VHH binders against o75319. Designs and how they scored, part 9

Target 1, 181 residues: o75319
Amino acid sequence: GNHIPERWKDYLPVGQRMPGTRFIAFKVPLQKSFEKKLAPEECFSPLDLFNKIREQNEELGLIIDLTYTQRYYKPEDLPETVPYLKIFTVGHQVPDDETIFKFKHAVNGFLKENKDNDKLIGVHCTHGLNRTGYLICRYLIDVEGVRPDDAIELFNRCRGHCLERQNYIEDLQNGPIRKNW

## First folded at step 1 (VHH)

Design b1q (framework vhh_6fv0_2)
Fold by ESMFold2-Fast, scan of step 1:
Structure b1q (fold): chain B 181 residues (1-181), chain A 120 residues (1-120)
Amino acid sequence: as target 1 above (181 residues)
Amino acid sequence: QVQLQESGGGLVQPGGSLRLSCAASGFTFSSYWMYWVRQAPEKGLEWVSTISSGGSSTYYKDSVKGRFTVSRDNAKNTLYLQMNSLKPEDAAQYYCATSGWYEQGPFDYRGQGTQVTVSS
């Protein structure tokens, strides 16, 4: 469908690279069929995504799509040189251990293959905020040993929007470390 | 353009102390996580320490825990490494770095380094 996601216009299209990491977060790109319902300055297509990343003097090496739908854009809308990974993640609830493991495995695999470059891992859900912020912060906490509040602060600053879901924040701050092994 | 300039290295006896400094310019220092890494002549690059952008979180290589302390002064765009109880195995070229991703991996930006020698 051509329905623009609820509150999608309220969020900045792309955040900044999270310094000290390979992560960059953004909201879901919308394929050309959605442009009829958007003003020119509101458009954020897959092409617009790559233009904005280039504008920041960064380069994407992987896109991780956390939406629970395939309707917003197709992998074929992306450059064939950029791998695309779909991890179906239900909104509103804290991602389950299987989802967390898949995310960690994908990130670790990318980093091993990209030791000799500085390409970024682009992560998005619908708004590029709650599921996206949770999984990035969970990775930083569990794998990199970052303090939860520091991980959340870094994400919020670089995304330009604060994590909104209290259950996600609570789990990051006080929940168990997921060893996923 | 990111520029990092290390200083404070030198020759010290085992058990001695050195304080390394890194002057940063060309980027918003207070927004970046910073790292200390080192390289001995016959070894690869080794991660030593990490400090968060605000200075609240610090991390250390196991062999330096309790002996080394990383800190930063965001008002002065300066990163520090206080090294106490230095051992011969600590002798290396020390670099400050930013945009590094993992414990012992390559780091995107590094300075020229400062030499630390530990000898009897």
Scores: ipSAE 0.000, ipTM 0.158, lowest interface PAE 14.0, mean pLDDT 85

Design b1r (framework vhh_6fv0_2)
Fold by ESMFold2-Fast, scan of step 1:
Structure b1r (fold): chain B 181 residues (1-181), chain A 120 residues (1-120)
Amino acid sequence: as target 1 above (181 residues)
Amino acid sequence: QVQLQESGGGLVQPGGSLRLSCAASGFTFSSYWMYWVRQAPEKGLEWVSTISSGGSSTYYKDSVKGRFTVSRDNAKNTLYLQMNSLKPEDAAQYYCAALYDSTGHYLDVRGQGTQVTVSS
């Protein structure tokens, strides 16, 4: 069956918009078939995601899904007006340069096409924390020139949880900058 | 007013122990996820530990696992960090911060911090 991801219930469903950016991070939404294994207050479906973002007076313009699976929800579960991008990213290891460049390219393309609005780029992995936080911080450091510690602090504060994987944190703080997006 | 006040830092020898406290006021402490972060001289902010609003979930930086223990007393509006087997690399200014476990609201308040020095 449809197993709830390990520790998924331990994380806040949706963070806050990261001020000065177009990013918002969240944990993976779970389609209706998972709700039989959840209490009503634990449910976080694609519909719940959009309701929570609307409650913050925000609007999604793009979802970037970093999970290495398609079993949690389908793109068809999302509103037709919101583009969906899948970037398959393996957990535990720092994302490779190809993955980083794909992420940067998608973000830059969205920002260029959405200069006249304030729509958000929603980014998630399973918990919306390690892979999600790494790629968002990597973008801020490499493309926007944010200091690594400032990027990490901003992400941690707005997500409501701190980056947990030491190898990800170490790469952000001391690793090489990837200049080409 | 929302306030966070850290205390309990000091000078300790390698292998020693310290207990840090964070006194919270001006908000519903029991509704907030809390975390400890630190900053060593000439370095950026580094996450150390997280505790859920009810205290049921705790998480730690890999280098402090087994040595540090985060806890909270919601009746006293106080967050704690028990630090054992302290190493020179643990020397830093330690801060607490609060994050609300509800979308649409967050409280990012770092106090003045408390300094931990590890020296022989």
Scores: ipSAE 0.000, ipTM 0.132, lowest interface PAE 16.5, mean pLDDT 84

Design b1s (framework vhh_6fv0_2)
Fold by ESMFold2-Fast, scan of step 1:
Structure b1s (fold): chain B 181 residues (1-181), chain A 120 residues (1-120)
Amino acid sequence: as target 1 above (181 residues)
Amino acid sequence: QVQLQESGGGLVQPGGSLRLSCAASGFTFSSYWMYWVRQAPEKGLEWVSTISSGGSSTYYKDSVKGRFTVSRDNAKNTLYLQMNSLKPEDAAQYYCAKGQYDLYSGFDSRGQGTQVTVSS
């Protein structure tokens, strides 16, 4: 179905690159079939995503899709030059250790293969906020040694919206560091 | 360096209207996307509206859509928010900001904001 996700219109389409990292966060792009339910200024297709990234003078090298559905757009809607990785995550629960591990390995692999360029890792869930912000911050805390409050502040600033789920925030601030399984 | 001066707030009854203004200086206003954000008592900062550098693209928080209109006058370096059909839930300190970094990190460089109070 062509139903617009709950609250999707409440969020800015694309954040800014998180300085000192290769991350950029955004809300889920919606394929062309959704556009009949959107005003022109509300449209955010896969093409619109790439246009907005280029407007910031940045380039995507990987997209990590954290949604639990494939109804919003297909990988085929993306340029063939940009790898796409699907990690299925449930929206209300803190991602489990296996999901965190998969995310970390994808990021580490990308960074190892892209040492000689400045391409970004684009991360999204439905709103590009809670699951997206959690996994990016968890990576920064666990792998890069960033203090939890600093990681959260950096994400909130660059996304232009604050993490909303208290259980995610509590886990980032007080939860254990997730090492490899 | 960047200076933003908000004005136009006040007390209004439910269903009333207010127009907020933001006078910008210290940067090339016409080159930047601009934002309205608000903070209600005991609550965090909340995004309200966005306008592109040329004014052709506007975005709104769903709860204000159809009631609020953002606009800009690049010749005057001024951003506006026309607020109609005001509700008690709209009562907040309103701030203007430039760029997404400014929506959260710009607290120290923002103006004092302008207070909107809606009384029944």
Scores: ipSAE 0.000, ipTM 0.130, lowest interface PAE 16.2, mean pLDDT 84

Design b1t (framework vhh_6fv0_2)
Fold by ESMFold2-Fast, scan of step 1:
Structure b1t (fold): chain B 181 residues (1-181), chain A 120 residues (1-120)
Amino acid sequence: as target 1 above (181 residues)
Amino acid sequence: QVQLQESGGGLVQPGGSLRLSCAASGFTFSSYWMYWVRQAPEKGLEWVSTISSGGSSTYYKDSVKGRFTVSRDNAKNTLYLQMNSLKPEDAAQYYCARPDYYGSTLFDYRGQGTQVTVSS
């Protein structure tokens, strides 16, 4: 289907780079076929994504797509120079250990291969908020040793929206460190 | 060129106070979390304190909680560590440090340090 995701219009398209990290979060881009259901100022295509990131004087080196669907845009809609990684992540549930491990492995691999540049890891789910915020914060807590409330505060501030799912917040604050690497 | 320059160290008696400063240049200071770390003779590098980019979050090693206060002035690109009720075990070379990645325990930049000596 070509229906706009629920509440998608309620969120800013792209957040700001999270300072001291290589992360930038955004909501899912929508391919051209969705534009007939959007006002011009509401459009956020893959092209719009890259334009907005360039406007911040940043450059994407990797996109990690956490949606559990392939209907919003195709990898072919992205520049060939930017790697695309799909990690199918079920919404509403705290991501399982396998998903957390895949995310950490992808981030660590990118960072090792991109030591000589300042390219960013772009992370999105449908709204660029709950699954996206959880996995970025989980990485910061488990790999970088950031305290949970600080990881959450930094993500919320840079994304421009607060992480909403209480089960995700609870797991970040009180759940175990995941050593899946 | 990224540069970090510490100052304010010296000799103080037990129970005394010192205020350390770190002047940062060559990067957007207000965008980075900053750390204070220390190294006593023949010991490893030890984390002391962390402050978030905007100054809203601060963290301390358990042994310095209530005695040390980290702060920053982003307009002046300066990081501070107020040290009160100093103990002999606080004697060390103190460094300010910028992590390569947010919250990392690894530092990409560290200054030359400032020496803190506590003796009576």
Scores: ipSAE 0.000, ipTM 0.129, lowest interface PAE 16.3, mean pLDDT 85

Design b1u (framework vhh_6fv0_2)
Fold by ESMFold2-Fast, scan of step 1:
Parts: C-alpha cells; sequence; structure tokens
Structure b1u (fold): chain B 181 residues (1-181), chain A 119 residues (1-119)
C-alpha cells in the first residue's frame, strides 16, 4: 500500500531558505500514486515541491534525501537537471559519524561547484524536521562555527516547526564538535 | 504588525563607502534573525548578509566578504550594513528583512533604499 506517513499532514510542505546559508528544508514529497488518499490542498508531489520553491523565487541545485526508504518517490520523478543524493538515515538515534561525514562532504562539494550561482541545497527526511534539522544544524555548528542555540533557532524559524527529538537537541547543544571533515 | 524602514542609500563613486540603517518596529527585534537582500536592475533578489538575534553570528555573500559588515543595536531596534570598497556590481535596491516564525512562506521586508555606484 500507498500509506501516507504518520503525521505527514501535520507539517508545512516547505520551509523558507535559511538566511546566510544555501539550505532549505521540506517534508518528503509523495509521488502521484499517493494522491488518492489526499485532498487537493494536501498534495505535495515532486512537481509541487519545485513549484513551491519557484514561488519563493528560489532554485534547487541539489536534493539530499535522508529517508530510510524509496517508497515515497523515485529519483526519476525529479528534473534531470537537479542532482539527487540518498543518505539512508535511521530515525530516533543521533546520526552516526559516517552519516554526518557524508552530509558534510556533499554540502561542501555542492558549495565549491556552485560558487557562481545562488542555487539551494534541499534537505528532507519524512517530516523534514528531526534528521533534517539535526544534519543542517550539525553542519552549521561544525563547519560554519555557528553557536548551537543560534543554529537550532534559525532552523526552527525557517522550517516553521521546532526540532522534536530531545536527544538530537542535546547532542547539538552539548555533544562533541566533529571537525576536519 | 512588522514594520521595517531602510535608509542610508545614495550615489557613491567606486571604492567609496555607505552605511545603511534599518529601523524595526512591531515585533521583539532582539529575538529575530535579520538579513540584508538586494535587487540589482535586471537581476533577481540576492541575499547579502545575515546576523543572529544577539549579533554573535554573522554571514556574508562571498562577493562582499571583507568589504561589508553587518551589525545591530537591539536597544535601538536598528540593523546596520557598513559597505566599504563599493563596486559597480553592488548597485542595487537594498532591503532589510526578517523571517517571522509564524509567517509561513513570506519574508517581511521594508521598502528598500537605493545604492548607486557611478563615477
Amino acid sequence: as target 1 above (181 residues)
Amino acid sequence: QVQLQESGGGLVQPGGSLRLSCAASGFTFSSYWMYWVRQAPEKGLEWVSTISSGGSSTYYKDSVKGRFTVSRDNAKNTLYLQMNSLKPEDAAQYYCATVHYDSGYQDYRGQGTQVTVSS
């Protein structure tokens, strides 16, 4: 079955660009096969994602998909012009160092290749909140030197929802900084 | 509710300096991240700089790093952008903006202040 993810309807589809960064966060898009269980105003397909980004006068240059599944949409549902990176990330637990390393390297590589434009890095998990917010904040803290509380506040404001997982928040505020990645 | 009013724009020669100000009202200014964005003639909106609520973190567009400095005075509800070594490509309408947590997709912006760089 095409089961809608639990609580998926409770979250805004797309946040706003995080000022001072190339990040924008959103919940997982659902391919057209899911629309039979959604009202028209609840639909958020890959096409809807790109329309909403365009409505904000922004352009995606990379999508990083942190879900532990490919049942919601396929890379083929995205425009060929937008690179797609899958990082399988299990929910509930703080992402391991290998996952954090992969995320940082993908972001750094994108920024190096896109110095001549202002394209965004779109990041999502199922709700675009806990795994997404953790990895974006981890990048800002470890690579950009942002104070943890400032990174969390910026993410929460731009996403329109607060990070919910206390263990993620605790790691961001008091955990070790992972440098030289 | 949110009101933002920019000032300090004008005509300057290449290599010159300008200081932009943004007076904020209608919200708890000290609790919000602020940013400067600009729109040059025949170009889209470009993000320029960001400052955290307490002023501890600042961010800049690569092309302005070392030339522009963002700062804020929370007691006066005022945001500043010091622009040094101005180049022709810096000519634009400059806007003060904030992202309101409850605003949904819309950024709050002021009316802007015009910066012209000409010899």
Scores: ipSAE 0.006, ipTM 0.242, lowest interface PAE 12.9, mean pLDDT 85

Design b1v (framework vhh_6fv0_2)
Fold by ESMFold2-Fast, scan of step 1:
Structure b1v (fold): chain B 181 residues (1-181), chain A 126 residues (1-126)
Amino acid sequence: as target 1 above (181 residues)
Amino acid sequence: QVQLQESGGGLVQPGGSLRLSCAASGFTFSSYWMYWVRQAPEKGLEWVSTISSGGSSTYYKDSVKGRFTVSRDNAKNTLYLQMNSLKPEDAAQYYCAKDLGPYYESSGYTHAFDIRGQGTQVTVSS
């Protein structure tokens, strides 16, 4: 059957909007079939995601799913009005340049098409932490010119959890800027 | 054989301080990133702090930032966590952990921490 991701319950469902950006990070939503394995207060379905975003007086305009699986929920579980983008990202290494490029282009395209509104780009992996935090920080550093330590601090504060993967943190602070957007 | 031994826990009143130590052996300590993680009763394992191999980069859980300071002495193979302004929510069993390396998104292999010791208990109560 459906198995809840390792450590998924250890993380807050959704962070807050990162001020000065259009980003909001969250852990993977789990479709209703997982409900029997969760207490009511632990449930975080696609519907629960949108309710929590609304509670913050925010609105999603795009979801970027960085998981390497489609097991947890289907795009059809999301409102028809919210675009969904899948970028398959493995969780054991710094994302390659092609993955970084795809993420940057998706974000730039959304921002260009949404200049007249304040809708958010929701980004998640399994825990909404390491792959999610890396790619958001990489975008802020490479495209927006944010200092690495400032980008990491902003993500950590807004997500409510700090980046855990040392190789990701090291790459953000001391790695090369990827200018292939 | 990798060995990690935590010490320095105890009972402290809210606002108090404790300094935790972790004695490491069985690996080249100065070559590895190290972590402090904690587990409170009936709660999951929670990451607290990270320190790079040379000690130049430190990272903290947002709720402990400004109150906790991680450090290391590579000559003594020892990791430290200075905890100030302790709150009731900081009460937990504290473990040090060696870098596990990359994790995988499959069937429970997302754990980033190589925990070996019994931990050290921190209780915050008036």
Scores: ipSAE 0.000, ipTM 0.129, lowest interface PAE 14.2, mean pLDDT 84

Design b2 (framework vhh_6fv0_2)
Fold by ESMFold2-Fast, scan of step 1:
Structure b2 (fold): chain B 181 residues (1-181), chain A 120 residues (1-120)
Amino acid sequence: as target 1 above (181 residues)
Amino acid sequence: QVQLQESGGGLVQPGGSLRLSCAASGFTFDDYAMYWVRQAPEKGLEWVSTISYSGDSTYYKDSVKGRFTVSRDNAKNTLYLQMNSLKPEDAAQYYCAKDYYEDSGYFDYRGQGTQVTVSS
């Protein structure tokens, strides 16, 4: 099925750009087949995502999809001009080191190739909150040297929702820095 | 009733090849991304590969990239996994899955699977 993800309607579709970074977080877009189960004002398709980003006077240069499914939308539903990267990330568990390093590699690669523009890295999981917030904050802490509480506060403010999973928060605050690369 | 039936497993030597098949029925096959997952003795279920509903996009576990190729024939309602350069760590029961439900962490696999053994 085309069941809408649990609590998906409870979250804002798109956050704001995180100042001082290239990150923007959002919830998973849902392809047109889901629209029969949504009111017009609840729809958030891949097209709707790009319209909302444009309304903020921002431009996406990369989408990183952290969901462990392809049920919600297809890469073909995205504009050809925007690269799409899938990193299969299991929910509920703190992402493993391999997943963290893949995310860091993708971000570092994008930043090196996009030094001459201000395009954003769009990151999402199902709700654009827990896996998304964890990996963005982990990057800011480990690579950019941001203090954990500052990274979390910045993400929460810009996403418009607070990171919910205590195990993710605890790992960010007290866990080891992952120093691969 | 949704049915998935895997076949094509067997015993091969390291470096050998196998082609797995999954025959699907009871749902509109070309509306779903399909998955190959595996489970080795005393280990949890591992995702191996995903193919989009059209067959145009494929994704792989890092350790199988360049060795495994997933494909599908929507006219025959059949999913395939071509496995080359097989390693001992690839030995497992292989299942095909119709979907993945993130809130429950469940791959919708229903068949008995097909066993792959890699041994010299």
Scores: ipSAE 0.018, ipTM 0.360, lowest interface PAE 5.4, mean pLDDT 88

Design b2b (framework vhh_6fv0_2)
Fold by OpenDDE, second read of step 2:
Structure b2b (fold): chain B 181 residues (1-181), chain A 120 residues (1-120)
Amino acid sequence: as target 1 above (181 residues)
Amino acid sequence: QVQLQESGGGLVQPGGSLRLSCAASGFTFDDYAMYWVRQAPEKGLEWVSTISYSGDSTYYKDSVKGRFTVSRDNAKNTLYLQMNSLKPEDAAQYYCARGYDDSYGEFDYRGQGTQVTVSS
């Protein structure tokens, strides 16, 4: 039922905008049914997400959900003005080329359509750390030409937590560039 | 109460085919990714396949790619595994499992399993 994801409480709910980018990472918001298992200060709902983003004087323009379940929250819980995109992404292993491409395509599409604003691309997995961090960094490295260590450092600093998975880090640092088209 | 019930296992010759089914109940089926896992004698539980909640994404163990196909019918609350070109090393107890967290291969509920035997 409404089991809280493992270690979910250990992570900051929302990171900071990554300077020079339109990315912001956060952990998965949980719908109201989870609140009975949380202390009030631990609660982080879709509404809370938007409130926290607003507190940073930012606005979400797109949410990319990398989780592979719908049990955490529903797209209907989000404002209609913010598009929601699901990209099924398996944990632990490095995302495959198709997943990476889907992510890049979504980001590029958003940027093309949102040149006239400064709205953010909100990206999350369960913890908003490893899968989220990898794909964001992969984009910065492959598309924006950012040095891998710089991308990782930037993400870690802004998320408030460091990428944990060595295979992700190693792939980012030493792995091949992935296809952009 | 969450329930998962596998069926469709049996004895087949190498190169044969089986289709496994998993009937799910007690939860909103289409909210969850589903797993197939298997355990052979004297071996640990190993991941076989994953399918997203909507069925639009599938993942497979390398050794079964091209031979196994996972699918689901959310209207029927049923998970499937089509197994073609079966090999002796595919013999195992096969389980369906509900994805719990986004961790690869982790699940919170698992069925009782169905036995697959491959022998000439």
Scores: ipSAE 0.021, ipTM 0.374, lowest interface PAE 5.8, mean pLDDT 91
Fold by ESMFold2-Fast, scan of step 1:
Order: structure tokens, then sequence, then C-alpha cells
Structure b2b (fold): chain B 181 residues (1-181), chain A 120 residues (1-120)
């Protein structure tokens, strides 16, 4: 299966590091089998991801994959030095409390273990936008006490694209904070 | 050509059960997440359930949790939805769909559907 995700070409491959955080967001990398359907300048493989991060003078210490598929790339396509975590999320739906908890636990664990370095947590869904932006903003709001509008603005600016799903935005702005799990 | 063919719909009384099947062909079934979606008359398309390519992860619409169970048989290229304790609000045309993790839609192909009617 080498179907290119709808609108995948419309999004920047990698955003900028979110200042004051360890987060960087990107769209899903596509393994070699997808290159048959892409022009050379459109390719964004796992290797291309690490090259683009390096071009920003940054280093990944963890990848959190929020997609509900294994079709786009395999963990084996990543460098052995970078941990990979899969958190299954369904698009169009605000992630449930269990999913939010898993994300927070993974981020907190990484930060505790990586106090002595400046490595980044890379987060992606298919476009690196709605599910990715929601969970990053949810973490900033619930754990770091950032105001919802400030979290959203920071993500939008650094990703280079604005969150598109109104239900995600509404939950971030007006939903309950998820504490102690 | 990708084909998805649903079956197993019918008329059932409230509290009854139905098992829906979806036969898939024209693609490598175990590479894809699969969905069940439904549409009642004069209502929009509604997501019901998702199952990962391996069957190790499932998600359900809140109103069907504990009553519906999605499963798959990758050796037979078949998707299932076991529906128990059916309610009048479950009456709809049920479609299986091939999953694609995408912000505009999580599926790229859908079958013709099978009708579920719940009436006393």
Amino acid sequence: as target 1 above (181 residues)
Amino acid sequence: QVQLQESGGGLVQPGGSLRLSCAASGFTFDDYAMYWVRQAPEKGLEWVSTISYSGDSTYYKDSVKGRFTVSRDNAKNTLYLQMNSLKPEDAAQYYCARGYDDSYGEFDYRGQGTQVTVSS
C-alpha cells in the first residue's frame, strides 16, 4: 500500500522547536515504497526527517507516533539511538482520557531521564497538525499551566500551520483540565 | 480494484443481536486499519468502530461501548461487527471502510452497506 495521505504534500515536513519546551512536530515520514508516487523534492523519508532536524541544530531523543497505521514507515527505519513510541489515536475524535494519560506519562518520563541533555520529543500524526497539536497543547495546559490560547498560538507558529479541527480547539479552550493521571 | 462487501444486516427487535461481516478484496487486508461507519435516514455519516491492522487495538463510539465488538480475520480478509443489546437508535445503513490515517478522513474506500432495522 503506497497511497499518499490526502493533503500530505500541503504541509511543511518539519516545524520548529517550540521555545521553552522540548517539543518538535512534523508530518508522518514516508518509507521508500512511497517514493514511486513522489517527485524528488516532495520526498520526506525517516532519513530526511533526521537531516531536517539536524539542519536546525537539534537532536531527537524520542519519537511519539500518533498514527493508527504501520503503513507509512517502520520503527526499524529509525536510528537505533532514538526510542520510538506508538500511541494509537483515531482522527476526527478528541483523544480520550486514557490516550492523554499515555502521552503525558511518556513525555514526563522522557523529561526526567533527559535532564542532562537538550534532546527533543518529536511528535507526529499523519499531517503533524490536529492530533499532534492537540496532545502537545493539552500537555502544556494541564502539566505546565500554559493558558490555552497561548499554547495554541505557540504550536501554530512553530508548526507553520494552524490547528484545523474545531472540536479539538474547543476542547483545549473550554474543556476540563485532566489532572493526576 | 478495491472491493468491500457488507452482509448480515436485517430486522431485529430491541435487545436483539446481529453479526455484520465485510468481505475485502483487491488489496493486502492486513496492512490496513478497518472501520465500521453508519448512516441513519436524514442523518450524517457516523463513525462506529475502528480496528488496527493486527486487531490489537480497537476503538468505539461511546454509545456502543460494551454492546458492540469489532474483530477481524486476516487469513480470510474479513471484518466483523458483533452487535448486542441493539437499540432503536442503532438502526442505520452500516458500511465497512478501509482505514487511512488522514486528517480529512480515516478511510479511502467504503462498501455499499448493509441495512440494520431495529423495531418491535
Scores: ipSAE 0.179, ipTM 0.500, lowest interface PAE 3.7, mean pLDDT 88

Design b2c (framework vhh_6fv0_2)
Fold by ESMFold2-Fast, scan of step 1:
Structure b2c (fold): chain B 181 residues (1-181), chain A 119 residues (1-119)
Amino acid sequence: as target 1 above (181 residues)
Amino acid sequence: QVQLQESGGGLVQPGGSLRLSCAASGFTFDDYAMYWVRQAPEKGLEWVSTISYSGDSTYYKDSVKGRFTVSRDNAKNTLYLQMNSLKPEDAAQYYCATEYDYGSDLDYRGQGTQVTVSS
């Protein structure tokens, strides 16, 4: 399985840090075996990810991988100093409560352990858009008390692409707050 | 054409066991991670377990850890889910699924096999 995910080339590799938060979103990095199917300017390996984050004068302290697969890259492709958390999240449907709570717990734990630095939580799914945007916005709404439309606008602006799935947007705007951490 | 065929579901009392099987064809089975997902009445689709393409890594939903075991036989293109200590909350239609290059990482899904847990 070395096939490039559909539309992966259509999205910016890495967004910008979301101001007032520790979040940065990006599309899935692809390990070296995928590079034969990509032009040099299209490559976005785990190494390329860290180079692009450094170019923004930022530093990753945690990667949360929301993809439902492990074929795109291996945790071993990441620096040993950056923790990696896998949360298998089924695409196309709104993430379930267990997934939402796992995400919240991981973010809260990171923030507690990293109060003395400004390291970022990097979040990605395949395109770094729908599952990624949903969970980041859900955290901001439920935990930080951000208005849904403000959270969505902030994510869209910083990612450089708008959330595409209407069911995700509707749940963020009108769905229940998930109250237990 | 990718095809996934589940079997092994049935009626079981709480605390019982079932072994689900999924026969895969139409793709290079050992190149893809495989998944067990379930859908209970009036609930959305829930991820249950993942097994890597080689079988070396397995992952589980928190509520099934220690009770369910996923495995695969790449020579037979078959995926398994051993379910022990079944609870009423485990009652659902169970599907095997495989990642797809262009989708949500979960585009191919079989017809499913029903698991009913009642006293």
Scores: ipSAE 0.015, ipTM 0.424, lowest interface PAE 5.8, mean pLDDT 87

Design b2d (framework vhh_6fv0_2)
Fold by ESMFold2-Fast, scan of step 1:
Structure b2d (fold): chain B 181 residues (1-181), chain A 119 residues (1-119)
Amino acid sequence: as target 1 above (181 residues)
Amino acid sequence: QVQLQESGGGLVQPGGSLRLSCAASGFTFDDYAMYWVRQAPEKGLEWVSTISYSGDSTYYKDSVKGRFTVSRDNAKNTLYLQMNSLKPEDAAQYYCAKWEDTGYSFDYRGQGTQVTVSS
């Protein structure tokens, strides 16, 4: 399938680094085969992603892909210098504890191995919004002790779009803190 | 044109087993996660299970965990659902679908296969 994901054009390609963290969020890059269905200004390939990150004077050290498909781009489309991690995340529900654990473990591992640099963890789902925002905020709340409303505000401001899923927002604000797993 | 053909349904007694199959064509099968959904009489569509494009990651509805196993054979463009310890509440029309990563609606393409659990 070369069809453009629903609403994908409605979102900014890349947000800003979230201050005080190593996170940057973006929408899914689309490989070259999608470009025939896009105007030049709408294109956002893996190459375009790295160009936009570099324009912000930032460098990616890890990409975490939360999509449930490989049709948008292949890991081979990314520079060999940047590790790629797929965390298979179903978008119909709040991510389960196993998914949350995998995300936290990957982030903690990256931070431990990258103490001596300032490289970023790039996180995306299809729109770089709901699953992406949920897992980043969940990490900030559970691991770094950030207040839920502060984590959500920081993500929304830096992404340039507000988290849309009410069940995700409710879980972040009122759900249990997953400190042990 | 996406085509999905489910098979393997039937009538079983409580505690019985069935293996459902879904033959896929019209798209690159190994580029998509696949899922099983079901619809019981007079009820809405329910998600049952999802499997990643590679088959390495699987997810299940809580009520079927430990009883159902989803798998796929990418060389044969076929999706499977092994159902063990079937209960009356599992009776439904079962559908397979390719999963799109943009929303929470379930989009199924096949005609389904009926599973009946009764004495």
Scores: ipSAE 0.018, ipTM 0.376, lowest interface PAE 6.1, mean pLDDT 87

